VHH binders against q07589. Designs and how they scored, part 20

Target 1, 356 residues: q07589
Amino acid sequence: MSRILVIGAGGVGVITALSLWLKKESDVSLVVRSDYDRVLKHGYTIESCDYGRLEGWRPHHIYSSVEDAASAADNQGYNYIVVTTKNIIDGPVNSRVSNIIRPVLEKNKELHGPQLTTHILLVQNGIDIEKEIWAEFPREQYRYTVLSGIQLIGSTKIGSGHISQVGQDHLSCGAFDPQDAAAIQAANDFVRMYSNEGQNFVEFDPRVRYSRWKKLLYNAAINTSTALVGLDVPRCLEFGVNKKSTEIEVFHPAMREIIAIAASEGIIIEEEFITMFTEITRKKVFKPSMCVDCEKGQLMELEVILGNPIRIAKRNGVATPTLSILYNLLVLVQAKLKERKGLLKFDEKTATLVDE
Below, E stands for the ipSAE of ESMFold2; O stands for the ipSAE of ESMFold2 at other seeds; V2 stands for 0.75 times the mean of E and O plus 0.25 times the DockQ between their complexes.

## First folded at step 4 (VHH)

Design c2 (framework vhh_gefurulimab; at its last look DockQ between E and O 0.75; V2 from the best seeds 0.00; counts 0 for: pae E 6.8 > 2, grease 24.6 > 24.2)
Fold by ESMFold2, look of step 4:
Structure c2 (fold): chain B 356 residues (1-356), chain A 120 residues (1-120)
Amino acid sequence: as target 1 above (356 residues)
Amino acid sequence: EVQLVESGGGLVKPGGSLRLSCAASGSTFSSYAAAWFRQAPGKEREFVSVISSGGKTYYADSVKGRFTISRDNAKNSLYLQMNSLRAEDTAVYYCAAPDYYEGWLSYDYWGQGTLVTVSS
């Protein structure tokens, strides 16, 4: 059996672990932080549109930290690390993906036997999320691949050890490096191990960069705008000037800017997706994930969704007037969230930030 | 490994035309997108146009309708037909081709550039 470590025990991570566990082809470990004692004692209660109701469920192993999970794999390692945490590169250093996965990759150097390659699957939003891993872990010293997971699922932690999944799981999995045969094979193997026929939908993604840039149309234009104002999409559209200004002057221009940036990187996205993403959300009265995160006082995935595309645009000479306004306002919202969390301190006597 | 050589630049009056060429020496050229960029004096480098391996095209707003990108994969060549030229089109034009470095696809190969001057 493949040994799989799932990192992140929110709604996405728990359903990921459950899907793998139900297939019975994997040895599934889950890192559970705040809920560890509750889940150890009572297991999870899960209400899932895909899998029904489960009570007292656990994966094969649970750990309170990645360090503990790495130690427990002293003699075997993990074939896969599945990262389902939010990627907040401007957040605390210990929350950086490279630091989260480091204990496992360092432990791999101590294994006695055939060299293990660990496949790192990033089930996270954004563009350029793989670059930190490649920069931090030179291939001369570490054996790994990096895989992309684009997941559409409606799954939420609604209480300690309690998961509610109301939207069917749809996962697209592929290799960030399309020239890496080992990564391609690992992505296809993961699709097989994650697929529960008739219950979820899982597919191989042969064009990871294209797929992530396409999803960015929604994330960079709609997810961000709703987060800024604290409104669902229908309210954003209906409250606009003449019920049109949000669509015409915010959503569509932002999406066109993303298409231009992607093109400057050699990735051509069809303009018809601008209309498609607007129309499929027009009547859906729910708040997108970034809006929900902001309302809960949680940091946003701002840099991987807006910061990274804007930096590419600057480098390539692509104008981003709409995205830049959204980004700069959300930087202020993110700073406000950081201040309330104690991650940022403003000295009111000098009117300056306090540097460490 | 890919080497790129641009040609076809020169002095042209406003409203005139030029055709730029880029000759590539790599076998992977036909597998990926290829692009034109430009850099005017004192300005940052600016994206102009891209063509996919399958022939799909995209143009920066500043050149849309006036410029046409094309490729000949059998000859490992990239072209830019530039019509209705304006003084603002004055720049050094670069062709760019991707390669993988550290597992990323990026424009790692650039030509030396060819100067286009649009002046009365």
Scores: ipSAE 0.121, ipTM 0.637, lowest interface PAE 6.5, mean pLDDT 88
Fold by ESMFold2 at other seeds, look of step 6:
Parts: C-alpha cells; sequence; structure tokens
Structure c2 (fold): chain B 356 residues (1-356), chain A 120 residues (1-120)
C-alpha cells in the first residue's frame, strides 16, 4: 500500500487527497498549514461536483509542516510526494519546490537508502518545472523520479477548512523522462490509485512535454492577459476594439509565439489549438486561475508560465514581441503584489527599491 | 552516441538556391525531431526549422515559404532546401538533434556548422 504525502492544502491539494483516500489503495497524508488546528478538530467541509458533500472529512494523516510529516514517516517512508503548491520561483525562497520537498527526500534516504524510490509528482502549471529538482538532487545521491500532473479542475478554498469544487477533476499523469521505466510505472500506478471510476477522469500522459507546451497556449496568452487586466475571458473578448482586437492582436499572436518556441524545442503543436483555446471559455463568465490569484493578492506563477518560455526563446533565437510585453507588464503587477505583502519595499525618498 | 556533419554551404547570389545536408551516424537519429539553427556573424544562434520523427515540419517566420526541411530516415539524413536566398540568410548553419535518452536538453548534439554566404 503506497504512502502518499500531499503538499499544499488549497483547493487542488485537498481534492487530490480526497480522491486518493476514496480509492482506498493508499495511505494519504496531507500537509495543512494555516488550517491545521481547524481541520484536525473538525475536518474539512467539501462541496464537490465529483464526490458530493462531505463534512468532517480528514485524510489518514494531517501534519502542520513538511518537516513534521517527514519526522513522522513509517518504516517505509513516503512512496509519493505530490506537490500541489503554486510554483512561485520569484517569490520567497521557501516557495522553491526543492526546498519544500527536501525534508522528505532526506528522510526517505535516511530510512531506506536506495531501497525506496521517491516519486515526486508536480501538479503545477508551466514548463521546465522539473529541472530544479534534477539540478538540486543528484541521482547518484538520491533515489527518485519526477512525474508530471496536468490538472484541469475548478477547486478552491473558500474558507478555513472549506473546499468548493465546481469543475470535474481531470488529471493527466506522466513521466517527465519518457525513458525512465520506473517513472513510467509510478505514473501508471498513480493513475490507478487516483481513478474513481465514474467520478473523476484520470489518464496516463505518454507525452508530457507536448502536453505542457500545448496547455501553455492557454496559460501564456489567456491566463496572463486576464490577470493583467482583472477581467474574465468573455469580457476581455467583448471589450476589445470592434470585439476583435483582444483575440486577433493579443491572444492569437501570443499563442503563435508559444507554438514557435515549442517548435524550437522540437515540439510541434497544431495551429488548430489556437482556435480551440480561444473558444473554450469565450461564453463562460469566470476568471482563470492567474486572474483569481492576482485578485486574492496572491503571487502569480509568472516565471514558469511566461519567464521560462521567454528564456527558451532568447536562447533559440525566437521572437516573442507579444509575450515579452505581457511578461514585462506582469512583472510590474507581481512587484505590486510583492510590495503589498511586504516582500518588496520602495523608498519614496530616493525613488528606488530598498536593497536587502 | 550521435555524430552530425553538415555539408552543402557556399557562396550564393541573392535570389539563388542552396541545399544543406546533415549526415547523422551512431544512434537512432530517426526516432527524434531534428532541427536547423543558424548563427550570423556577430549575432546569437537562432532557430530556423524543425522536423518531427513523423515528418511534421515547422519554420521560423523569417524563412517560411523559402526554406524546406526534410529527412531521409533510411539514410539518417536531414536536409534544408534554401530558395530565394537573401543577404540576411548569411550565417553558419547547424544541424541539431536531441538525446532524450541520455540528456536533459532538447538538443544535445550539434554539428560543426556549414557556412552560407549570400552576397552580390
Amino acid sequence: as target 1 above (356 residues)
Amino acid sequence: EVQLVESGGGLVKPGGSLRLSCAASGSTFSSYAAAWFRQAPGKEREFVSVISSGGKTYYADSVKGRFTISRDNAKNSLYLQMNSLRAEDTAVYYCAAPDYYEGWLSYDYWGQGTLVTVSS
């Protein structure tokens, strides 16, 4: 029976833990920070389009920190670490995925050495999100795999210990390294442990890089644009000049640039997806996740969605005029959010950023 | 292990044509995408075109409609047919291939380059 540690108790993380728990094929632990005492005593209230209403629900184990979860590991440690946090690489240093997972990797190594392979599943947006893990944890010193989770779910924390899921969970899980047999097996095993037939939709993803670049059409063009202006997709489309300029002069050019960058990396994405992603939320009055994060005063996944593609484009000689404008304006929005959170200070006397 | 060798570069007048070849040896070149890049004097290397293992193609805007990428998997070869050449096409052209089996980068193998000069 696999022992699974879910890190991140937002809308995605709690539903992830619930889906695993309902299947009854794994021992499910969840790291719960701000809501720990509430959830320990009263459990979660969950309103789920997939699973109905649950009150007083808890996974098998709840911890207030990753360090506590690691110290409480059984004789076998954790088979899976499922990271559902936002990947804010330009945020606080403790937001780096490598720092988040290190206590568990060290504990598994201490307990079992090479006998336990740790399967690290990144349920996060963006591209190149696995590279920090490979850089920080040399494979000669750590036994692990890195898996990709692309999740299409509408799930949010709406209060302390209160989760609302309004969109069916669709998870695509695969190996970042398509030639790593252990990773492929671990991804297939996770699909099995996560699948609740008739309630969620879970599939193995044999082409992780393709899938992430394809999803980036939406994330880099639409998620970013809505976050920049604070509008849902229908409003962005209707408010454009002649009801056309947003899609013709912002969304489509940004998506074409992503296709070009992906192509320069050997990934060919069909241009028909430009129309598909433009139309998929045209008539749905709700805000994409980056827009929601910005409105809640939370930092955006800016670097993994825009920064990383632009850096690849620079290295490969691919022009990104539209993405670069979006990125540079969103860097200012991100700085404004950081200032509001006390992570950045502007000295009005000198008109400069405060060092340190 | 993959070795890539470009050939076919040379001096061409504007409006002319040239065909570049890239011979691959060693590993299974045909299983992966393969690409052409170029580097003009004093400039950064830039992407030109890619062809997937299944034959799908993509071109940078600067060359679309003028250049054609192709591959012959039986010969482990990659080609770039360059038509309607312009002065701005002057560059060293590189063949690139990934090694997803052994590497983390999209393109782990690069040829030595072949010089294309377009001038009056």
Scores: ipSAE 0.269, ipTM 0.706, lowest interface PAE 5.1, mean pLDDT 89
ESMFold2 (binder alone), look of step 4: mean pLDDT 80; pTM 0.820
ESMFold2 at other seeds, look of step 4: ipSAE 0.092; ipTM 0.596
ESMFold2, look of step 6: ipSAE 0.113; ipTM 0.616
ESMFold2 (binder alone), look of step 6: mean pLDDT 80; pTM 0.817

Design c3 (framework vhh_7aqx_2; at its last look DockQ between E and O 0.72; V2 from the best seeds 0.00; counts 0 for: pae E 6.8 > 2, unsure alone 64.2 < 65)
Fold by ESMFold2 at other seeds, look of step 4:
Structure c3 (fold): chain B 356 residues (1-356), chain A 120 residues (1-120)
Amino acid sequence: as target 1 above (356 residues)
Amino acid sequence: QVQLQESGGGLVQAGGSLRLSCTTSGSTFSSYAFSWFRQAPGEEREFVGVISGSGGKTYYADSVKGRFTISRDNAKNTFYLQMNSLKTEDTAVYYCAAPDYYEGWSFDYWGQGTQVTVSS
């Protein structure tokens, strides 16, 4: 039976742990930070369109930190690490994915050496998110694979230990390296362990890079724009000049730029997805995740959604006038959020940032 | 690793046509997406277009869309850039490149380039 550690106890992480737990084919551990004491004492209250209402629910194990989860592995370790945290590479150093997962990789290596391969499933937004893992963990020293999870789910934490899922879970899982047979097998195994037929939808993704670039059309154009202005999608569309300027002058140009960048990396995305992503929430009063993050005062996944594509565009000579404006304005929003969290300090007497 | 070699550059009048070739070597040609880039003197490198590994899909930069066509011949391990209605602004060294479909972070495979000069 696979031992699975889910890291991140937001709406996505808790439903991920629940789906695995319900399948009864894995030993499910969840890292719960701020809600740990409440969940330990009372469990989760979950209202799920997929699974109904649960009261007092816990996975097989909960831990207050990744370090504690790694220490509790005794002589077994974890087969899978499922990372559902936001990927804030311009945030605090301890929030880097490599630092988050390191205790488990070190413990697995200590316990089993090369006999246990750790399957790292990144259920996070963005492009090039696997490259940090490959850079930080040399394959000569660590046995692991890196898997991609693209999850479309309407699940949020609405209170301490309280999860509301109003959108059915759709997970696409595949290997970042399509030539890595062990990764491909691990992704297929995860699909099986996660699938609750008739309740959720999960599939193997044979083209992870294509799928992530395609999703980036929505994330880089709409998620970012709504976050910048603090509006849901229908309002962004209706408030535009002649009810059209937002899609014509912002969404579509940004999406066309993403298509051009992906093409410069050898990935051709069909232009009809521009219309599909523009229309998917036109009539649904719904704020995308980055907009919600801003409202909650949380840092945004800005670099993996906009920064990384723009860096690729610069390297490949692809023009990004719309994405660059969005990015540079959102850098200011991110700095405002960092200042509120004490991660930046501005000296008003000198009108400069304070070092240290 | 994959090696790429361009040919077919030269001098052409504005409004004319030119066909570039890129010959490849490696274990598999048909699984690689191939791209054309160009660089004018003193300018940044500019993406021109790409053809998928299957050969069924293409994408072109706006500056060349409708004038340039990429095609491939797997039997000859070659892909082509057909350039029609050439403008003086198309003057550049043209490079073929293989994007990193199977490896790492970025393009690792570049040709040495072929000069295209478009005169009035």
Scores: ipSAE 0.121, ipTM 0.629, lowest interface PAE 6.4, mean pLDDT 88
Fold by ESMFold2, look of step 4:
Structure c3 (fold): chain B 356 residues (1-356), chain A 120 residues (1-120)
Amino acid sequence: as target 1 above (356 residues)
Amino acid sequence: QVQLQESGGGLVQAGGSLRLSCTTSGSTFSSYAFSWFRQAPGEEREFVGVISGSGGKTYYADSVKGRFTISRDNAKNTFYLQMNSLKTEDTAVYYCAAPDYYEGWSFDYWGQGTQVTVSS
């Protein structure tokens, strides 16, 4: 029976833990921060289009920190670490994925040495998100794989210990390294352990890099634009000049630039996806996730969605006029959010940023 | 271990044509995406175009679209850059590139380059 630690107890993380728990093929642990006391005493209230209503639900184990999960007296190591947190590489150092997972990797190594391969599943947006893990944990010192989870789900924490899932869960899971047989097997095993027949939709992803570049068309063009202006997609489209300028002069050019960058990395994305991603939410009044994060005062996944592609573009000589404007304006929005959180300080007397 | 060798560079008059070749070694040639890049003096390298593995799809930078064509011959472990309607702006060292699946997914293997000079 696989021992699975889910890190992040937002709408995605709680439904992830629930899906695994319901399948009854794994021992499910969840790291719960702000809601820990409430969930410990009362469990979760979950209203799910996939699973119905649950009251007082808890996974097999809950912990208030990753450190506590790693040091638990009954801990026999974790086969999977499922990271559902936002990847804010320009945020606090303690929020970096490598630092979040380190206590578990170290404990697994202490308990089992090479006999336990740790499968790290990144259910996070963006491109090149696996590179931090490979850089921070040398393969000669640690036994692990890195898996990609691309998830489309409408699940939100609507109160302490209260989850509302109104959009069916779609998960695509695959290996970042398509030559790593152990990773491929682990991804297929996770699909099996996560799949609840007739209730969710889960599939193996044989081409993770292609899938992530394809999703980046939406994320780098639409998620970012809506976050910049604080509008849902229909409003962005309808408010444009002649009801066309947002689509023609912002969304489509940004998506074409992503296609060009992906091509410079050897990944060819079909151009019909430009139309597909523009049309899929044209009539659906909801704000994409980055827009929602910004409105809640939370830091955005800016670097993994825009920063990384732009750095690749500069390295490969690909022009990105639209993406560069979006990125540089959103850097200012991110700095504003950081200032509100006390992560940046501006000295108004000197008109300079305070370094500390 | 992919080794790449370009050939076919030279001096050509504007409006002319030239075909570059890139010969590769490796057991997985048909699975690899292959790309052409170029670098003019004093400039950063520029992506020119890519051809996918078994899918046969191509993509070209706007600066060369309609003028350059990438093709491959899997039997010869070779891929080609056919350059037509050449302009003086096309003067550069041209590189072929391939990924190393064991060290990430960027183009990690590069040829030594072949000079293309387009004169007026």
Scores: ipSAE 0.083, ipTM 0.590, lowest interface PAE 6.8, mean pLDDT 88
ESMFold2 (binder alone), look of step 4: mean pLDDT 79; pTM 0.805

## First folded at step 6 (VHH)

Design d1 (framework vhh_7qbe_3; at its last look DockQ between E and O 0.60; V2 from the best seeds 0.00; counts 0 for: pae E 11.6 > 2)
Fold by ESMFold2 at other seeds, look of step 6:
Structure d1 (fold): chain B 356 residues (1-356), chain A 118 residues (1-118)
Amino acid sequence: as target 1 above (356 residues)
Amino acid sequence: QLQLVESGGGLVQAGGSLRLSCTASGSTYAMGWFRQGPGKEREFVAVISGSGGKTYYADSVKGRFTISRDNAKNTLYLQMNSLKSEDTAVYYCAAPDYSSGWYSFDYWGKGTRVTVSS
């Protein structure tokens, strides 16, 4: 039976743990930080359009930290680490994915050496998110695979230990390295362990890099723009000059730049997706996730959604005038959020930052 | 590992045409052309899918350049028409590194020089 550690107890992480638990084919552990005591004593209350209403629910194990979860690995370790946290590269160093997962990788190596391959599933937005893992864990010293999870779900934490899922669970899971047979097998195994037929939709993704670049059309153009102005998509479109300027002068140019960057990396994305992503929420009064994060005072996944593509563009000689403006304005929004959280301090007497 | 050898560069007058070739030492997936003008960084020119069914061009060359491939010969082509002085550059062929499983262009040829005289 696969031992699975889910890291992150927001709406996505809890539903991920629930889906795995319901299938009864894996041993499911969840890292729960701020809600740990509440969930330990009372369990989760879950209202799910896919899985129904549950009261007092817990996965097989809960832990208050990844370190505690790793210590509890006894003589077996974890087969999968499922990371559902936001990937905030420019955030606190202890929130970096490599630092989060290191205790488990080290414990697996201590227990099994090269005999246990650790499957790291990143259920996070953005591009080049796997590169930190490869940089921090040399393949000569660690045995692991890196898997991609693209999840389309409407699930949020609405209170301590209280999850509301109103959007159907759709997960696409694949290997970042499509030539790694072990990774491909692990991704297919995860699809099988996650699938609850008739309740969710789970599929193997044979083209992970393509899928992530394609999703970036929406994330780099629309998610970012709505976050910048604090508006849902219909308002962004209707408030534009002549009800046209937002899509013609912001969304479409940004998406074309993403297509050009992907092409410079050998990934060709069909131009009809520009229209598809523009229209998908034109009539839905709905704030995308980055906009919601800003409104909650939470840091944005800015670097993996805009920073990384722009750095690729610079390396490959691809112009990004629209993305660059969006990025530089959102850097200011991110700094505002960091200041509110105490991660950045501005000295108003000198008009300068204090100890960057 | 994979080796890429460009050929076909040379001197051509503005408005003229030139065809570049790139021979790969083995089979490839997507392949692309990049160029580096005097004193500039390399810039993307065009890419073609492994099957040859899809292409994408930088705005600066769209409508003037055509990328194509012959998979039986492991050869990539760039047909350059209506050449301008700003097309003067060393042109590089690029292909992905299959050993890593990445789809990024990690293999590069040594380049072939194209000079467009006014």
Scores: ipSAE 0.308, ipTM 0.738, lowest interface PAE 4.5, mean pLDDT 90
Fold by ESMFold2, look of step 6:
Structure d1 (fold): chain B 356 residues (1-356), chain A 118 residues (1-118)
Amino acid sequence: as target 1 above (356 residues)
Amino acid sequence: QLQLVESGGGLVQAGGSLRLSCTASGSTYAMGWFRQGPGKEREFVAVISGSGGKTYYADSVKGRFTISRDNAKNTLYLQMNSLKSEDTAVYYCAAPDYSSGWYSFDYWGKGTRVTVSS
């Protein structure tokens, strides 16, 4: 039975743990930071469009830290680490994915018996998110693979130990390195362990880079724009000049820039997806994830969604006038969030930043 | 190993035209053209899908350059019209490694020089 550690206990992470737990093919551990005592005592209350209402639910194991989860794995380790936290490159150092997963990979070096390969599944938005892992964990010293999870789900933590899922779970899982046979097998195995027939949709993704660049059409154009203005997609569209300017002057140009950047990396995305992503969200009155994060006072996944594509564009000589304006304005929004959290200080007497 | 050989570069007057070719040693999927001008980093010019049905261009060349391919000959083309002095560069043909998926352009030719005189 595969031992799976889910890291991150937001709406995505809890439903991920629940889906694995319901399949009864894995031993499911969840890292629950701030809600640990509440969940330990009372379990989760979950209202799920996929799975119904559950009260007092817990996965097989809960831990208050990754360090504790790693120690508790004893001589068995974890077959999978599923990272569902936001990837905030410009956030605190201890929140970087490499630092979050390091206790498990270091504990693996102490295991006796057959060597364990741990499959790291990144259920996070953005591009180039796997590169930090490869850079920080040389394959000569660590035994792991890196898998991609592209998840479309409407699931939110609405209170301590309370999860509301109103959008059905769709997961695409594949290997970042398509030459890694172990990673490909692990991705297929995860699809089987996560699939609950008739309740969720799970598939193997043979073209991870294409899929992530395609999703950036939505994330880099729509998710970012809604976060900037604090509006759902229908309002963004209806409030535009003649009910058209947001779509024609913001969304579509930003998406075309993403297509051009992807093409400069050898990835061809069909322009039909520009219209598709706009139309499937036109009538859905809810705020996309980055907008929600901003309103909750949480840092945004700005660098993996906009920063990384723009850096690629600069390297490859691709113009990004629309993305650059969005990025630079959102950098100011991110700085405002950091200031509120005490991660950035401005000296109003000198009108300058205080170095830390 | 896939090999890419560019040809067709040369000296041309501003406003003129030039056609570049790139012959691949085997079948390929997406293929592209890049260029590196004096004192500049290498930059994207154009990409075409394996079947030839989809094309994408850098804004600086859109409307002036046309990428095409002949899969029976394993040959990629770049038709360059209305050339400007800014188009002076070494032009490189590139292809991704199919066995690694579409991670990046992994195969590169040695380049062909295009000089646009004023």
Scores: ipSAE 0.006, ipTM 0.356, lowest interface PAE 11.6, mean pLDDT 88
ESMFold2 (binder alone), look of step 6: mean pLDDT 84; pTM 0.861

Design d2 (framework vhh_7qbe_3; at its last look DockQ between E and O 0.90; V2 from the best seeds 0.00; counts 0 for: pae E 3.8 > 2)
Fold by ESMFold2, look of step 6:
Structure d2 (fold): chain B 356 residues (1-356), chain A 118 residues (1-118)
Amino acid sequence: as target 1 above (356 residues)
Amino acid sequence: QLQLVESGGGLVQAGGSLRLSCTASGSTYAMGWFRQGPGKEREFVAVISGSGGKTYYADSVKGRFTISRDNAKNTLYLQMNSLKSEDTAVYYCAAEGYSSGWYSFDYWGKGTRVTVSS
């Protein structure tokens, strides 16, 4: 059986662990930080549109830290590391994905050397998220693959040890490196281990790079805009000038810019997706994930959703007037959140930032 | 080692047309055109998929330029119509390569110069 470590115990991470656990084809470990004692004693309460109501549920193992999970490997290690945390590359250094997964990679290497390939599945938003891992873990020194998980799910932690899933889980899993046979096999194996027929939907994604750029139409245009103004999508659309300006002057131009950036990287996305992403959310009164994170006072995945595409655009000579305005305003929102959390200090006497 | 050689550049009066070619030394994935005007940074112009079935154009050239390819000849084309002075640039052919986990435009030609007068 594959030994799978799920990192991140938010709504996505817990449902990921549950889906794997229900399939009974893997040994499922979950890293549970602030809720560890509660979950250890009482388990999770889960209200899932896919799986119904569960009380007192735990995966096979829970740990309070990645370091503890790695130490508990007992000469077996982990076949998969499933990262479901938010990827906030402009956040604290210990929250970088490379630092989060390092204890497991080092333990696997110590236990098995080149005989165990570690499959790192990034269930995170954004573009170029795999590059940090490739930069930090030279393939001459580490045996691993990097897999992409593109998830459409409505799952939220609504209290300590309490998860609410209101949207059916759709997961697309594939290899970031489409020529890595081991990664392709590992992605297909994960699809099999995650699939609960008739309850969730999971598929192999043969074109991860295309799929991530396509989803970025929604994330870079709609998710960001709602976060900036604190409104659900229907309100953003209805409150616009003549009920049109939001889609005509914000959503559509931002999405067209993403399509142009993807094209400059050799990835051609069909323009009908601009209308598709606008229309599938027009009548659904809910706040997208970045909007929710901002309202909770949590840092946003700003760099992987907007920063990275804009840096690519600058390198390739693609104009991004709409994305640049969104990004620069959200940089201010992110700085405000960082200041509230003590990660950034402003000296009002000098009107300057305090050096870190 | 894939090599790309552009040709077809020259001096053209505004409103005129010009056709650029780029011959690849072997099979390629997606291919594209970029350009660098005097005193400017390189900018994206157009891209075509490996099969030739999909294309995309920068707004500045849409409707005036047509990208195409002949995979039997490993050749990429750019038909440039209704040329403007701002189209003056060195035009570079680019092709996707594969490097350490992704496809990217790793291969570049040395460029062909297009000057649009008046």
Scores: ipSAE 0.360, ipTM 0.769, lowest interface PAE 4.0, mean pLDDT 91
Fold by ESMFold2 at other seeds, look of step 6:
Structure d2 (fold): chain B 356 residues (1-356), chain A 118 residues (1-118)
Amino acid sequence: as target 1 above (356 residues)
Amino acid sequence: QLQLVESGGGLVQAGGSLRLSCTASGSTYAMGWFRQGPGKEREFVAVISGSGGKTYYADSVKGRFTISRDNAKNTLYLQMNSLKSEDTAVYYCAAEGYSSGWYSFDYWGKGTRVTVSS
């Protein structure tokens, strides 16, 4: 039975743990930080379009930190680490994915050496998110695989220990390294352990680079635009000039730029997805995740969604006028959020940023 | 050790045509063309999927250039029509490789020079 540690107890992480728990084919642990005492005593209240209403629910194990979860591994360790936290590489250093997962990797290595392969599943947005893992954990020293989880879900923490899922869970899981047989098998095993027939949709993803670039059409054009203005997609579309300017002058050009960048990396995305992503969101009255994060005063996944593709575009000679405007405006929004959180200081006497 | 060899470059009058070829020493995934004009940075031109079923072109060449491949000969082509002086560049063939767990354009030819005279 696979021992699975889910890191991050937001809307995505809790539903991930619930889906695994319901299948009854894995031993499910969840790291629950701010809500730990409440969930330990009362469990979660979950309102899910997939699973109905649950009250008093907990996975098999709950921990208040990754360090505690690693210590509790005893002589067994974890087969999977499922990372559902936001990937904010311009944020605090202790929020880097490599630092988050390190206690478990070190414990697994200490307990089992090369006999336990740790499967690291990144359920996070963006591109190039796996490169930090490969750089920080040389395969000469660590036994692991890196898996991609692309999750399309509308799930939000609406209060302490309270989760609301209004969008059906669609998960695509695959190996970042398409030639790593162990990773491919681990991704297929995860699909089996996550699948609850008739309630969610889960599939193996044989082309994770393509899938992540395709999702970036939505994330880089729509998720970012809604975050900038604080509106859901229908409002962004209806409030545009002649009810057209947002899609014609913002969404579509941004998506075309992503397609061009992906092409310059050898990944060809069909242009029909430009209209598809707009149409499937046109009537869905809810705010995308980046918009929600910004409104909650939380930092955005700005670099993995916009920064990384723009840097690729510059290296490959691909023009990104629309993405660059979005990025530079959102850099200002991110700086405002950092200032409010004490991560950035502006000296008003000199009108300059404090470089401390 | 995949090797790529371009050919077909030369001097051509504006409005003219050229066909570039790139022969790979083995089978390849996606392949593409990049170019670098005098005093400019390298820029993307076109890409074709491994099967040859999908293509994509930079806006500056769309409608004028056609990328194609013959997988039996491990050869990539770029048909360049309606050439402009702005198309003057060294054209590089690139092939997708596998490096550090990534598919990316890791293999590059040495380039073939195209000069478009006005």
Scores: ipSAE 0.407, ipTM 0.799, lowest interface PAE 3.6, mean pLDDT 91
ESMFold2 (binder alone), look of step 6: mean pLDDT 86; pTM 0.883
ESMFold2, look of step 7: ipSAE 0.358; ipTM 0.764
ESMFold2 (binder alone), look of step 7: mean pLDDT 86; pTM 0.881
ESMFold2 at other seeds, look of step 7: ipSAE 0.395; ipTM 0.792

